# Designs tried in a protein design chat: VHH binders against o75319. Part 141

Target 1, 181 residues: o75319
Amino acid sequence: GNHIPERWKDYLPVGQRMPGTRFIAFKVPLQKSFEKKLAPEECFSPLDLFNKIREQNEELGLIIDLTYTQRYYKPEDLPETVPYLKIFTVGHQVPDDETIFKFKHAVNGFLKENKDNDKLIGVHCTHGLNRTGYLICRYLIDVEGVRPDDAIELFNRCRGHCLERQNYIEDLQNGPIRKNW
Below, E stands for the ipSAE of ESMFold2; O stands for the ipSAE of OpenDDE; V2 stands for 0.75 times the mean of E and O plus 0.25 times the DockQ between their complexes.

## First folded at step 9 (VHH)

Design E2 (framework vhh_etentamig_d1; at its last look DockQ between E and O 0.68; V2 from the best seeds 0.00; counts 0 for: pae E 4.1 > 2)
Fold by OpenDDE, look of step 10:
Structure E2 (fold): chain B 181 residues (1-181), chain A 120 residues (1-120)
Amino acid sequence: as target 1 above (181 residues)
Amino acid sequence: EVQLLESGGGLVQPGGSLRLSCAASGFTFDDYAMSWVRQAPGKGPEWVSLISGYGDSTYYADSVKGRFTISRDNSKNTLYLQMNSLRAEDTAVYYCARFEDWDYSPFDYRGQGTLVTVSS
């Protein structure tokens, strides 16, 4: 369908690389069929994503899609040179240990295979904020040993929007560390 | 013109089984995840189960894990919910809902619902 996700227009298309990490967050790009419902300046396609990343003098090495739908765009809309990984992630609730592990495993695998470059891990959900922010922060906290508040602040600053869901924030700040294997 | 039409509800005894169906039309079915939500008398709605567009991912509420199975037939634009080992607390109106993406607004359309009553 061509229904624009609710509040999608309210968020910046692409954040900034998170300093000290390989992460960049963005809202979901929308395939061409959505353009007829958008003003030209509101459009954000897979092609636009890559153009905006290049404008930042960066390069995507992996895209992690956390959405639970396939209506936004197809993997075929992406360059063949950039791996695409789908991790179905439900909203409203803190991701379960399996989802967290899948994310960590994907990130660690990418980092292991990409030691010789500086390509980014692009992560998105619908708005590239709550699910995206939680999993990125969870990784930084659990794997990199970053203080929860520092991780959250870093993400928020780089994304240009703040995590909104209190249960996510609470879990990051006060929840247990999840196992990394 | 999105339409969702549930069927299969009815009266069943505890421990019994029931299979719900949802006929979808008016949109590209396999582009969307689909969900079942239920609302019991005097209670708020709760998510029961979720399935991705191609059926390669499923989600279940803790209360129904191991008992309910969500599936879909994209060739028929139909969503299913197999309910086994039914309990009295499963009594509710069950709604088929198109799952936009579970972040802010989980669904944008739902059917009129079908009543499931579990009683001895």
Scores: ipSAE 0.568, ipTM 0.812, lowest interface PAE 1.0, mean pLDDT 94
Fold by ESMFold2-Fast, scan of step 9:
Structure E2 (fold): chain B 181 residues (1-181), chain A 120 residues (1-120)
Amino acid sequence: as target 1 above (181 residues)
Amino acid sequence: EVQLLESGGGLVQPGGSLRLSCAASGFTFDDYAMSWVRQAPGKGPEWVSLISGYGDSTYYADSVKGRFTISRDNSKNTLYLQMNSLRAEDTAVYYCARFEDWDYSPFDYRGQGTLVTVSS
């Protein structure tokens, strides 16, 4: 069988939109084959993701998937109208500069193409916390000029969970700004 | 049910090459990233390389970067590690491992391992 990710049930499915930004963070959706391992109230499928976003009166315009696996759901499980971008990242290590620049380019491109709407950029890793929070905060710090502690606090508040990886927090607070967008 | 079977290990001289194989069964192979992990005598396990399910992303430990190449053939459910410019420090049991994108336990299944000895 299909095993659910370790500690996946410990995290809220979807956070709140981060005010002043187009970001919303969530944990990885799990396709229908995982539902036999879950109580009805624990299910969080791709369909459930879109329903929860709609319940907040928001709309997704892009999903950025930071996981290093295709087993949890397929892009085909998403509405054809919502672009999907895979950026491979490995947990436990700070994303490299190439990965950071890919993320920044995707976000900047989305914002340029979506000036006339209020659609959100949905970002997730497995728990929607460490890799997700790192890359969102890195964008806010490097591109938007937000102070590191303010970016981290905003993410933590809106996600409903605090960043757990000390190496990620240290890089955000004390690491260099990655310029060359 | 899930089975990973390594082969290709052996004795090789410094500077030599070996190609390791891992035959996978009991799961949808291309749904999972796959990894090589090694354990040298008297040391803890060291991650060596990782490849995504369709082979479109790879990562290497700094100790092997430029010398080792990870690849996979999804039609044969087989993972490979091409090892070039081998050093005495590469002596280890090499394990094929199925990768889980979890916070604490990134490998859920390992094979029995294949011994690589680099010595003259």
Scores: ipSAE 0.597, ipTM 0.788, lowest interface PAE 1.6, mean pLDDT 91
Fold by ESMFold2, look of step 10:
Structure E2 (fold): chain B 181 residues (1-181), chain A 120 residues (1-120)
Amino acid sequence: as target 1 above (181 residues)
Amino acid sequence: EVQLLESGGGLVQPGGSLRLSCAASGFTFDDYAMSWVRQAPGKGPEWVSLISGYGDSTYYADSVKGRFTISRDNSKNTLYLQMNSLRAEDTAVYYCARFEDWDYSPFDYRGQGTLVTVSS
């Protein structure tokens, strides 16, 4: 049922805004029903997410949810003023080109619609690290022309944890620039 | 108690079709992505297909693309696999599984599976 995702407790809930970008990464918030299985200091609900973002003097303008399930929280648990987009990200290998395109399309649309404010794109998977870091870095590399090592270093520093999956790191560092759709 | 009950297997000739079903109970079905995994005699398990909780995204192993279709009916708590153009290499026990994360214990099996045999 409401089991805590493996390794979820090992990660800081929310990172810092990535300077020069509109991104902030976090682990999946867990709705209140999970709190019976958590110590008070381990809780991280959708409400906690928004409180932590406000504590950083930031505001979310979009949440991109990369998780596979609906059990962690419902979009209805989020303020109606914050758009929510689910991109179902497969993981046999690095995300496929169609998933990368969906992510880039969402980011580009957000930047165009939000050019007159400073709101952030919040991105999460289960842990807010490997899939999240890959797609953010892929965007920075392919669309913004950031060097792979610089994108990875920026993500790691701002997330507060280093990317862990070597195949993702290798694809970012050594793989081809991905086709934009 | 979580239950997943597979059915619909049987003997079929090459080129034939079968439809597998999986009845789910004991959990909120549409909260979970669901998967089919198969195990051929003497082989390790092989992932076949995945469907999102609302059914709006589907994914397939290369070996079955274009021949198999995963679907779900959330009102009946049932997962399906339509298998067309069956080949001898599709012979396996097929398991229904809950899916949560590719990286950490991705498949939660509960049933005995359903045997599909493709033979002349």
Scores: ipSAE 0.242, ipTM 0.595, lowest interface PAE 4.1, mean pLDDT 88
ESMFold2 (binder alone), look of step 10: mean pLDDT 82; pTM 0.828

Design E20 (framework vhh_etentamig_d1; at its last look DockQ between E and O 0.49; V2 from the best seeds 0.00; counts 0 for: pae E 2.8 > 2)
Fold by OpenDDE, look of step 10:
Formats: sequence, structure tokens, C-alpha cells
Structure E20 (fold): chain B 181 residues (1-181), chain A 120 residues (1-120)
Amino acid sequence: as target 1 above (181 residues)
Amino acid sequence: EVQLLESGGGLVQPGGSLRLSCAASGFTFDDYAMSWVRQAPGKGPEWVSLITGYGDSTYYADSVKGRFTISRDNSKNTLYLQMNSLRAEDTAVYYCARFEDTDYSPFDYRGQGTLVTVSS
């Protein structure tokens, strides 16, 4: 039950805050039960996540979990002070309008309620790359009016890895704007 | 060690129903989301449905929404797909797949599949 996701070790645990936004992307932290299959330097727990965020002089205000499994960690592994939101997001395919809307709604809600601080919206899927990158970029494009290529470049640079799935990239670059309501 | 064995396929008339089963072994079943994928002759694989490890969330392809129901019994390490109102275009080999939940591979293990033929 503690199988390390394919290629999980290949990705940086935590990206950098995306300038001009409240977003930070990271790969999925793994609960303690996974540690026996990892070298110490490969371990990345929920606790490690928060430590790494603090090392960047940032603070998480929300975690959006896009994974479609519950085996990686439990919400109980997170500090109670940081709200956790699960948006089950199927990989490999472009998220549907409902998923996109849920993400936008969550982000907008957070921003509305957190105008008085600079806490970050932490977003992750399994690798914190493709699904995560798509939804963040989709938000920037649809809501903030950012050019698709600029959004993608910004995400890639900050995450330290580039979006890999062509269908996501194509949809971001050439797909229609999704409804914001 | 991981094994997935599909069953329940067969010939059915349009409008008919079938229930597929998948027996899983070799891993902690409820730790993994499970999926059904199908491949029709001459077509690529298509996602049909997914269900989370604990069964608290499901996904359906638009083509099967309202007609198919995915479920699981973790006590029996079994995945199910109830298929109602079957159509000719549902004809395919249906595979049970363990969902890896990565953006690279749709699944890390897949069964041998069971053939579903919808024909008059």
C-alpha cells in the first residue's frame, strides 16, 4: 500500500511562490509509512512541506489537494490552522469545467477571506506539475487575464519543472476560456 | 504479485445491462483508486470510470454518465461496473486498472480485460 508514485523522486519537493500571485506548487507529501521505502534525503512529509515553506519565509494559508487518492497523507497530518481542500482531479485529461470552476471558486474564496495577509495557496497533485500547473495557469489565464505562454512560463520557472502534458499545454494555449461562474 | 482479474463480460442487446467485476490481489486494495478503461476495436483506450480508494468519490466519462455506476467492496477486494442502457458503441474490451494517479501513466497495473459486445 505504500508504493512510491512513479517518478515522484524526480521532482523538487516544493517550488517557489509565483511572483504576482499567492500560488505555490509542490509535489505530494508522503505520510510516514512511505519513509521505509525512501532514503532519508528523499523523504518529504507533510511536516517537511511546512518546514520548506517557512524556509522560503512564506506561510501556507490553504492547501488544495488535486490528487485522486487518499493514500499519500491524511488531512490530520496537517496543522489545524491551515485549511485543507480536496478537489478530486483525474489525471491525463484536461480537467472538466466543473473541476476548473471548483478550483477557481476555492481560490477566489481564499483571496476574499485573506485580503489582510499574504498567506499562500499551496496546490499539489501527485507530482505538483501537470494537473497543478494546468489549474493554476487556467486561473491566471481566465481570471487574471494573463497570456497563456506567460502563465505557463511563470509556473514552469517557479515550480522548477516544466509542464509535460501536451493536451494541457494545448488547452491552455488555444483552448477556450472557461466560465468563472 | 499484483493481479487484476475481470469478469462479467458477454453479449448483450442494446438497452441491456451487464455487471463487470474485478478481483484484485497482491496489494492493499483500499489504498488505491481503481478504474475501468475500455478499448473498442480500432480505437484507443478510453477512460470509463474511476473510484477513490474508500469509494467516496467517483468519476465518469461523459459517454457513460447516467448509465454506468462504478463501485467497490473493499472487504472483498473487488471492483464493480454496473452498465445499464448499453449501446452498440459500448462494445469494447473492458479493463480493470489500478490508478497510479500520475500524469504520465494512467495506471500501473491492468487486467487482461473482459469483452463486452452490444449487438442486436
Scores: ipSAE 0.208, ipTM 0.608, lowest interface PAE 1.9, mean pLDDT 93
Fold by ESMFold2, look of step 10:
Structure E20 (fold): chain B 181 residues (1-181), chain A 120 residues (1-120)
Amino acid sequence: as target 1 above (181 residues)
Amino acid sequence: EVQLLESGGGLVQPGGSLRLSCAASGFTFDDYAMSWVRQAPGKGPEWVSLITGYGDSTYYADSVKGRFTISRDNSKNTLYLQMNSLRAEDTAVYYCARFEDTDYSPFDYRGQGTLVTVSS
């Protein structure tokens, strides 16, 4: 089905670029078939995503999709010039080390290949908040050496919503530093 | 009325194999991604594996990757978990669940589960 994800309407579609990073977070865009269940002002399509990024004078160079399915939109709905990578992450539980490694590897690969431009890595899960915020913060903490509370504050401010899952917050604040290979 | 009925658990020695089944009814089975979730004594639920509605993608927790295989037969409304190279730490009640991609209650458990005990 084309049911609207639970709580999806409650979140701002797209955040702001996180200063000092190449990240921008957003909730999952929904293809046209979902719009019959949405008021016009609630719509947030793949096209709307790119329009909102352009409005911020930014450009996406990679989209990392943390969801399990392509029912929300198809990679073919994205401009062919923007690489797309799916890294499935189960909600409600702290992502496992393999998922964290895949995310770090993708980010590091992007930064190497895009060192001479200013394109952004777009990251989303269903809501663009808890799983997305966890993995972005985990990267900043483990790879860039950012203090946990500073990473969380930066994400929250730029996303426009605070991380909500306490187990994610506690793991970021008090959990082990993860290896970077 | 949604039903999910697990079977196939039992006592097995380390290194052994079991195949779990989950009979589904009361909903359009192939519209849903399905998961196995397990709960060991004294621990919270642990996600084990997920398969998409049409079976085209599968995902596994690191703890079971390479040893367990999730599958489904949509003509029989049945979800399966083939468990090989079983270890003591695999001892748990195994639940079949419908999956929703949310942070709060992503696993819809309906059955009693099936007990898998791995011991000498």
Scores: ipSAE 0.332, ipTM 0.658, lowest interface PAE 2.8, mean pLDDT 89
Fold by ESMFold2-Fast, scan of step 9:
Structure E20 (fold): chain B 181 residues (1-181), chain A 120 residues (1-120)
Amino acid sequence: as target 1 above (181 residues)
Amino acid sequence: EVQLLESGGGLVQPGGSLRLSCAASGFTFDDYAMSWVRQAPGKGPEWVSLITGYGDSTYYADSVKGRFTISRDNSKNTLYLQMNSLRAEDTAVYYCARFEDTDYSPFDYRGQGTLVTVSS
């Protein structure tokens, strides 16, 4: 299926690295079969993703894919040197504790194995906004001790779009810290 | 042309079982996550269950966990919902829906629905 996800064109392809962290957020790349439905300036393939990261003088060391589908691109479309992790998340609802634990475990493992470099953890859902922003902010709050409003502001500024889902924002601001150690 | 056709609804007694089917056509079935959504009389729609294109992941509403099982047969372009330990509260029209992985409109196509009535 080659139809473009609803509102995918409304979002910037790639944000900026979140200063003080190893995170960078982006919307889902779309494999070449989608390009017939896109103008040249709208294309954002896996190759385009890596080109845009290099343009920022950054390097990806891990991609975490939060989408509930495999139709947008295949792991084989990524360079062999960059690990790919799929964490299936359903949008609309706050991710459950098991999903939050999986995300934290992956991030902690990456950071432990990449102490001697400055490679980034790339995180995306379909728009690179709600599920992506929630899990990144949840990590910063629970593991790094960042104040909720500061985490959200940092994500919004660096992504170039604000978290939209009120239930996600409310959970980040007022929900319990998930101690998933 | 995308088509989704549900079948298997009917009248069952509390504690009974029922299996719903959805025949899909007009698209590459295994490219899409599929869903069962229900709407009870006088209530809004409730997401019942989701399954990824290759069955790698499933989702269930808390109200049906442990009682319902979603599955698919990609060789037959068919989605299933096995419903066990049925309760009066499960009475609803059950819709097969193609899942859009977005935070906006989660379903781009729905079938006409099949009525499930759980009553003594």
Scores: ipSAE 0.797, ipTM 0.896, lowest interface PAE 1.0, mean pLDDT 93
ESMFold2 (binder alone), look of step 10: mean pLDDT 81; pTM 0.824

Design E21 (framework vhh_etentamig_d1; at its last look DockQ between E and O 0.81; V2 from the best seeds 0.67)
Fold by ESMFold2, look of step 10:
Structure E21 (fold): chain B 181 residues (1-181), chain A 120 residues (1-120)
Amino acid sequence: as target 1 above (181 residues)
Amino acid sequence: EVQLLESGGGLVQPGGSLRLSCAASGFTFDDYAMSWVRQAPGKGPEWVSVISGYGDSTYYADSVKGRFTISRDNSKNTLYLQMNSLRAEDTAVYYCARFEDTDYSPFDYRGQGTLVTVSS
């Protein structure tokens, strides 16, 4: 169905590139069938996503889609051909080790293949906040050695919204480092 | 209108098995992940499992891992839950729910439920 996800309108569409990283976070773009339920200024389509990235003088080299649904847009409807990876991530609970591994593997593969350019990894869930922030921060902590509070602060500032789920924040701050590759 | 109709509940002894079904209508079934949620007497709802729209991803609550299997048949618009090695603590009303992929309300519709009682 084409109902607008709960609270989706409350979030900025696209964040800013996280300095010192290759990440940019955004909320899920919605295909045109959703637009009848949106004011013009509320629309955020796949085309709008790419336009906003270009307005920042950036380019996407990979989209990692963390949503657990296929109803928002189809990768075939993206206005440009860009590598696309869906990692089905259940919300509300801390992502399991398999999900974290898949995310890390995708990021590491991207960095290897794109070492000679400055393209970004776009990451989104439905709101581009909790699941997205958790996995980006988990990567920065476990792989890049960033302190948990620094990773969270960087994500919050660049996304333009703070991580909200307490179990995610607690796991990032006080949980075990996941050393899966 | 969205409709979800569960069936297959009943009385089972510990260690037994049941298969629940949920017939879905009124929406594009393949577009949505689907969940089973259960509610034991006098308790709040507990998420059991979720399956992605094409069935290529599943997740389970720790309490049911290895014993329950979620599946779907998109040609029949039907969701299933195979429950094996049932325990008394699995006694609950089981609801089929359409998964809403947000951080706030994980589902937007659920059925009337089907009662599973695990008792000697």
Scores: ipSAE 0.533, ipTM 0.787, lowest interface PAE 1.9, mean pLDDT 91
Fold by OpenDDE, look of step 10:
Structure E21 (fold): chain B 181 residues (1-181), chain A 120 residues (1-120)
Amino acid sequence: as target 1 above (181 residues)
Amino acid sequence: EVQLLESGGGLVQPGGSLRLSCAASGFTFDDYAMSWVRQAPGKGPEWVSVISGYGDSTYYADSVKGRFTISRDNSKNTLYLQMNSLRAEDTAVYYCARFEDTDYSPFDYRGQGTLVTVSS
């Protein structure tokens, strides 16, 4: 169906590149079938995503989709030149070690293969906030050695919204580092 | 218009098995991930299992991993939960829930539930 995810309209469609990183977070773009339930100014399609990224003078090199559904848009809605990776990630709870590892592996792989450019890693869940923020911050903390509070602050500032889930925040601040191999 | 109707609950002895079913209607079934949630007496609701729209991904709570299996038949608009090696602590009302892929509302629709009682 074309049910608009709850609170989806409340979030900025696209954040800003996180300085010092290749990450950019955004809420899930919605395919055309959702437009009938949205005001024109509320629409945010895959095409709109790329347009907004270009407006920031950036280019997406990878999209990591953390949603647990395929109803929002299809990979076919994306340019063929931009790899798409699905990492099914349930919300509400802290991602497990396997999910974290998959994310890290994908990011590291991208960085290894894209040393010659400055393309971004676009990450999104439904709202592009909690799951997205957690995994990005987890990467920064575990792999880049960033202080948890600094990672969170950076993400929040760039996304334009603050992480909301206390269990995610708590895990980032006080949880153990997850293995990187 | 969305309707979810659970069935298959009942009384079972520890170590026993049950298979829950959920008949869904009022929406495009395979567009949505589906989930089972349960609520035990005196406890808050908890996720049991989630399955993606096409069934290519599943999630299980640690408490049921290895014992429960979630599946779906999209041709029948039906969600299933095979519960094996049932334990007393599995006693709860089990709800079929349409998965709302958000961190705040794990589901936007839930059935009336079916009671599972595990007791010797």
Scores: ipSAE 0.714, ipTM 0.861, lowest interface PAE 0.7, mean pLDDT 95
Fold by ESMFold2-Fast, scan of step 9:
Structure E21 (fold): chain B 181 residues (1-181), chain A 120 residues (1-120)
Amino acid sequence: as target 1 above (181 residues)
Amino acid sequence: EVQLLESGGGLVQPGGSLRLSCAASGFTFDDYAMSWVRQAPGKGPEWVSVISGYGDSTYYADSVKGRFTISRDNSKNTLYLQMNSLRAEDTAVYYCARFEDTDYSPFDYRGQGTLVTVSS
């Protein structure tokens, strides 16, 4: 269906690259069939995503899609040169260890294969906020050794919106480190 | 326009099995994740299970993992819940729901429900 997700319009389409990392977060792009329900300035298609990344003088090397739906856009709407990875997350609950490990493995694999360039890992859920922010922060804490409050502050500042789900924030601050080795 | 109709509920003894069905109409079924939600007498609603649009991902509440299996047949616009090893605690009205991929309102449509009673 072509209905716009609840509160999708409330969020900035694309954040800034998180300094010291390869991450950039954004809300889900919506394919052209959604545009009849949007004003021109509200449109954010897959093409618009790549134009906005380019305007920041950045380049995507991977998109990780955390949504639990395939109705918003299709992988074939993306340039063939940019790998697309789907990691299903339902939202509401903190992602389970298997999901966290899948995310970490995908990021580690990208970084290993892209040592000689500065391409970014683009991460999104529906709003590019709660699931997206949780998994990026979880990676920074568990793999990079960043302090939880520093990871959250960095994400919030670069995304332009603060993580909203208290259960996610509490897990990041006080939960166990999920080791992948 | 959107219609969800559950069936298959009934009385079953502890340890028994039931299969619930949900007939969906009025929308492109495989565009949406689908869910089973239950509500026991005197309790709030509980997510039982969610399945992605093409069936390639499933979620289960801890209370039903290993006992219940969610599935779908997109050619028939039908959602299923296979319930095995039923317990008295599984007694509830079971609702079929269309899943919204958002952190706010998780369901936009819900059926009438079908009653499952587990009793010796």
Scores: ipSAE 0.792, ipTM 0.886, lowest interface PAE 0.9, mean pLDDT 93
ESMFold2 (binder alone), look of step 10: mean pLDDT 80; pTM 0.813

Design E22 (framework vhh_etentamig_d1)
Fold by ESMFold2-Fast, scan of step 9:
Structure E22 (fold): chain B 181 residues (1-181), chain A 120 residues (1-120)
Amino acid sequence: as target 1 above (181 residues)
Amino acid sequence: EVQLLESGGGLVQPGGSLRLSCAASGFTFDDYAMSWVRQAPGKGPEWVSIISGYGDSTYYADSVKGRFTISRDNSKNTLYLQMNSLRAEDTAVYYCARFEDTDYSPFDYRGQGTLVTVSS
């Protein structure tokens, strides 16, 4: 389906690299079939994603797709040189421990294999905000020992939009640290 | 025009089973995750289960996990909910819903619902 996701146009396509990390967050790219429903300045295809990352003098080494759909773009729309990982998340509940552990394993594996370069981990859900921000912040808190409010502020500043979902913010600030990765 | 039509509800004894069906039309069915949502008398809506477009991922509410199974047949544009070990607390109108993958408004369409009553 060519249905544009609700509020997708309200968000910046790509944030900035989060300093001191390998993370960059963005909203979901939309394949060419969606472009008839978008003005030229609203288009954000997989190609547009890579152009915008390059314009920041950055390079993607991994894309983690947190959406619960395959309709926005196909992995085949991405360059063959960039690994793609799908982690299904539904967006209304705090991700379960299994999902959090999958995310941590993927990040840790990437970092181990990319010690000799500065390639980024690109993370997105539909808006690149709530699910994306939750999992990135959860990683920073649980694995890197960042204070919850500092992780949230860093994400908000670099994404250019603040985390909005209160149950996610509450879990980050007051929830237990997940120790398994 | 998007249409979702539920069937299979009815009266069942505690411990019994029912299978609900939802016939979908007016859109490319396998492009969308599909969900079952229920509303018990005098209560708000409760999300029951969701299945991804190709059926390779499912999630369940804790209250139904291990008892209910969501499935789909994309060749027939049909969503199913197999309900086993039914309890009085499962009494509700069950709605088929098309999932809008956002953190804000989860469903853009729902059917008219089918009533499930679990009673002796």
Scores: ipSAE 0.715, ipTM 0.846, lowest interface PAE 1.1, mean pLDDT 92

Design E23 (framework vhh_etentamig_d1)
Fold by ESMFold2-Fast, scan of step 9:
Structure E23 (fold): chain B 181 residues (1-181), chain A 120 residues (1-120)
Amino acid sequence: as target 1 above (181 residues)
Amino acid sequence: EVQLLESGGGLVQPGGSLRLSCAASGFTFDDYAMSWVRQAPGKGPEWVSMISGYGDSTYYADSVKGRFTISRDNSKNTLYLQMNSLRAEDTAVYYCARFEDTDYSPFDYRGQGTLVTVSS
């Protein structure tokens, strides 16, 4: 199982920090064993991720991995200094309330523990687009009170790609606020 | 080459139980999430259940929650579906499917299926 994920090459490796937030989105890094199937310019390992973040003059304080697999890279491929959190999500459906709550809890916990620094929360799924964009936007809408269209536009601009899944976009625009008590 | 072989289907009465098995070969089984998908006569496919590669996460369709249990034995490269409290509407061909963690093509391989008929 070391084949490249479908359409993975179609997306920019790392977006820009979303201004006014601590979020940065990226596509899944692929461990070194995948590099034999990639041109040098296409490689995006965990090391490449951290190099690209540093090139933007940013620093990661947490990685949230939304994939439903661990075949792409292992937590031990990451620097010991950066916490890693796995939240299992499936790509076709809007994440359920339990998953949304876990994401919000992790973000709120990070922000509380990191109020004295400017470290970022890195979020990814396989393409760093649909599940990633949904959960980041859901957080901004439900917790920060951002208007849905503004959250989506901010994510799209900073990621460099627009959310593609109509069901995710519709839920963000018209769905209920998840209060997660 | 990748192969998925389902077994365990049959005729059962309403309220009965069946356990389906899927023998996987040709790939590293624990690298992949696995799914059960069913197709009733004259209907489109319906996703039933999903299990992560190491079995630490499961998801179920609302229609089967509390009645079906998905599990796997990675030492045997085998996926299971325990079906309890079976209903006539559970009648379908059940397929084992390998999950691709992408937003575009969720299953890249599917077995031949095993028929489950719930009837008195």
Scores: ipSAE 0.571, ipTM 0.775, lowest interface PAE 1.6, mean pLDDT 91

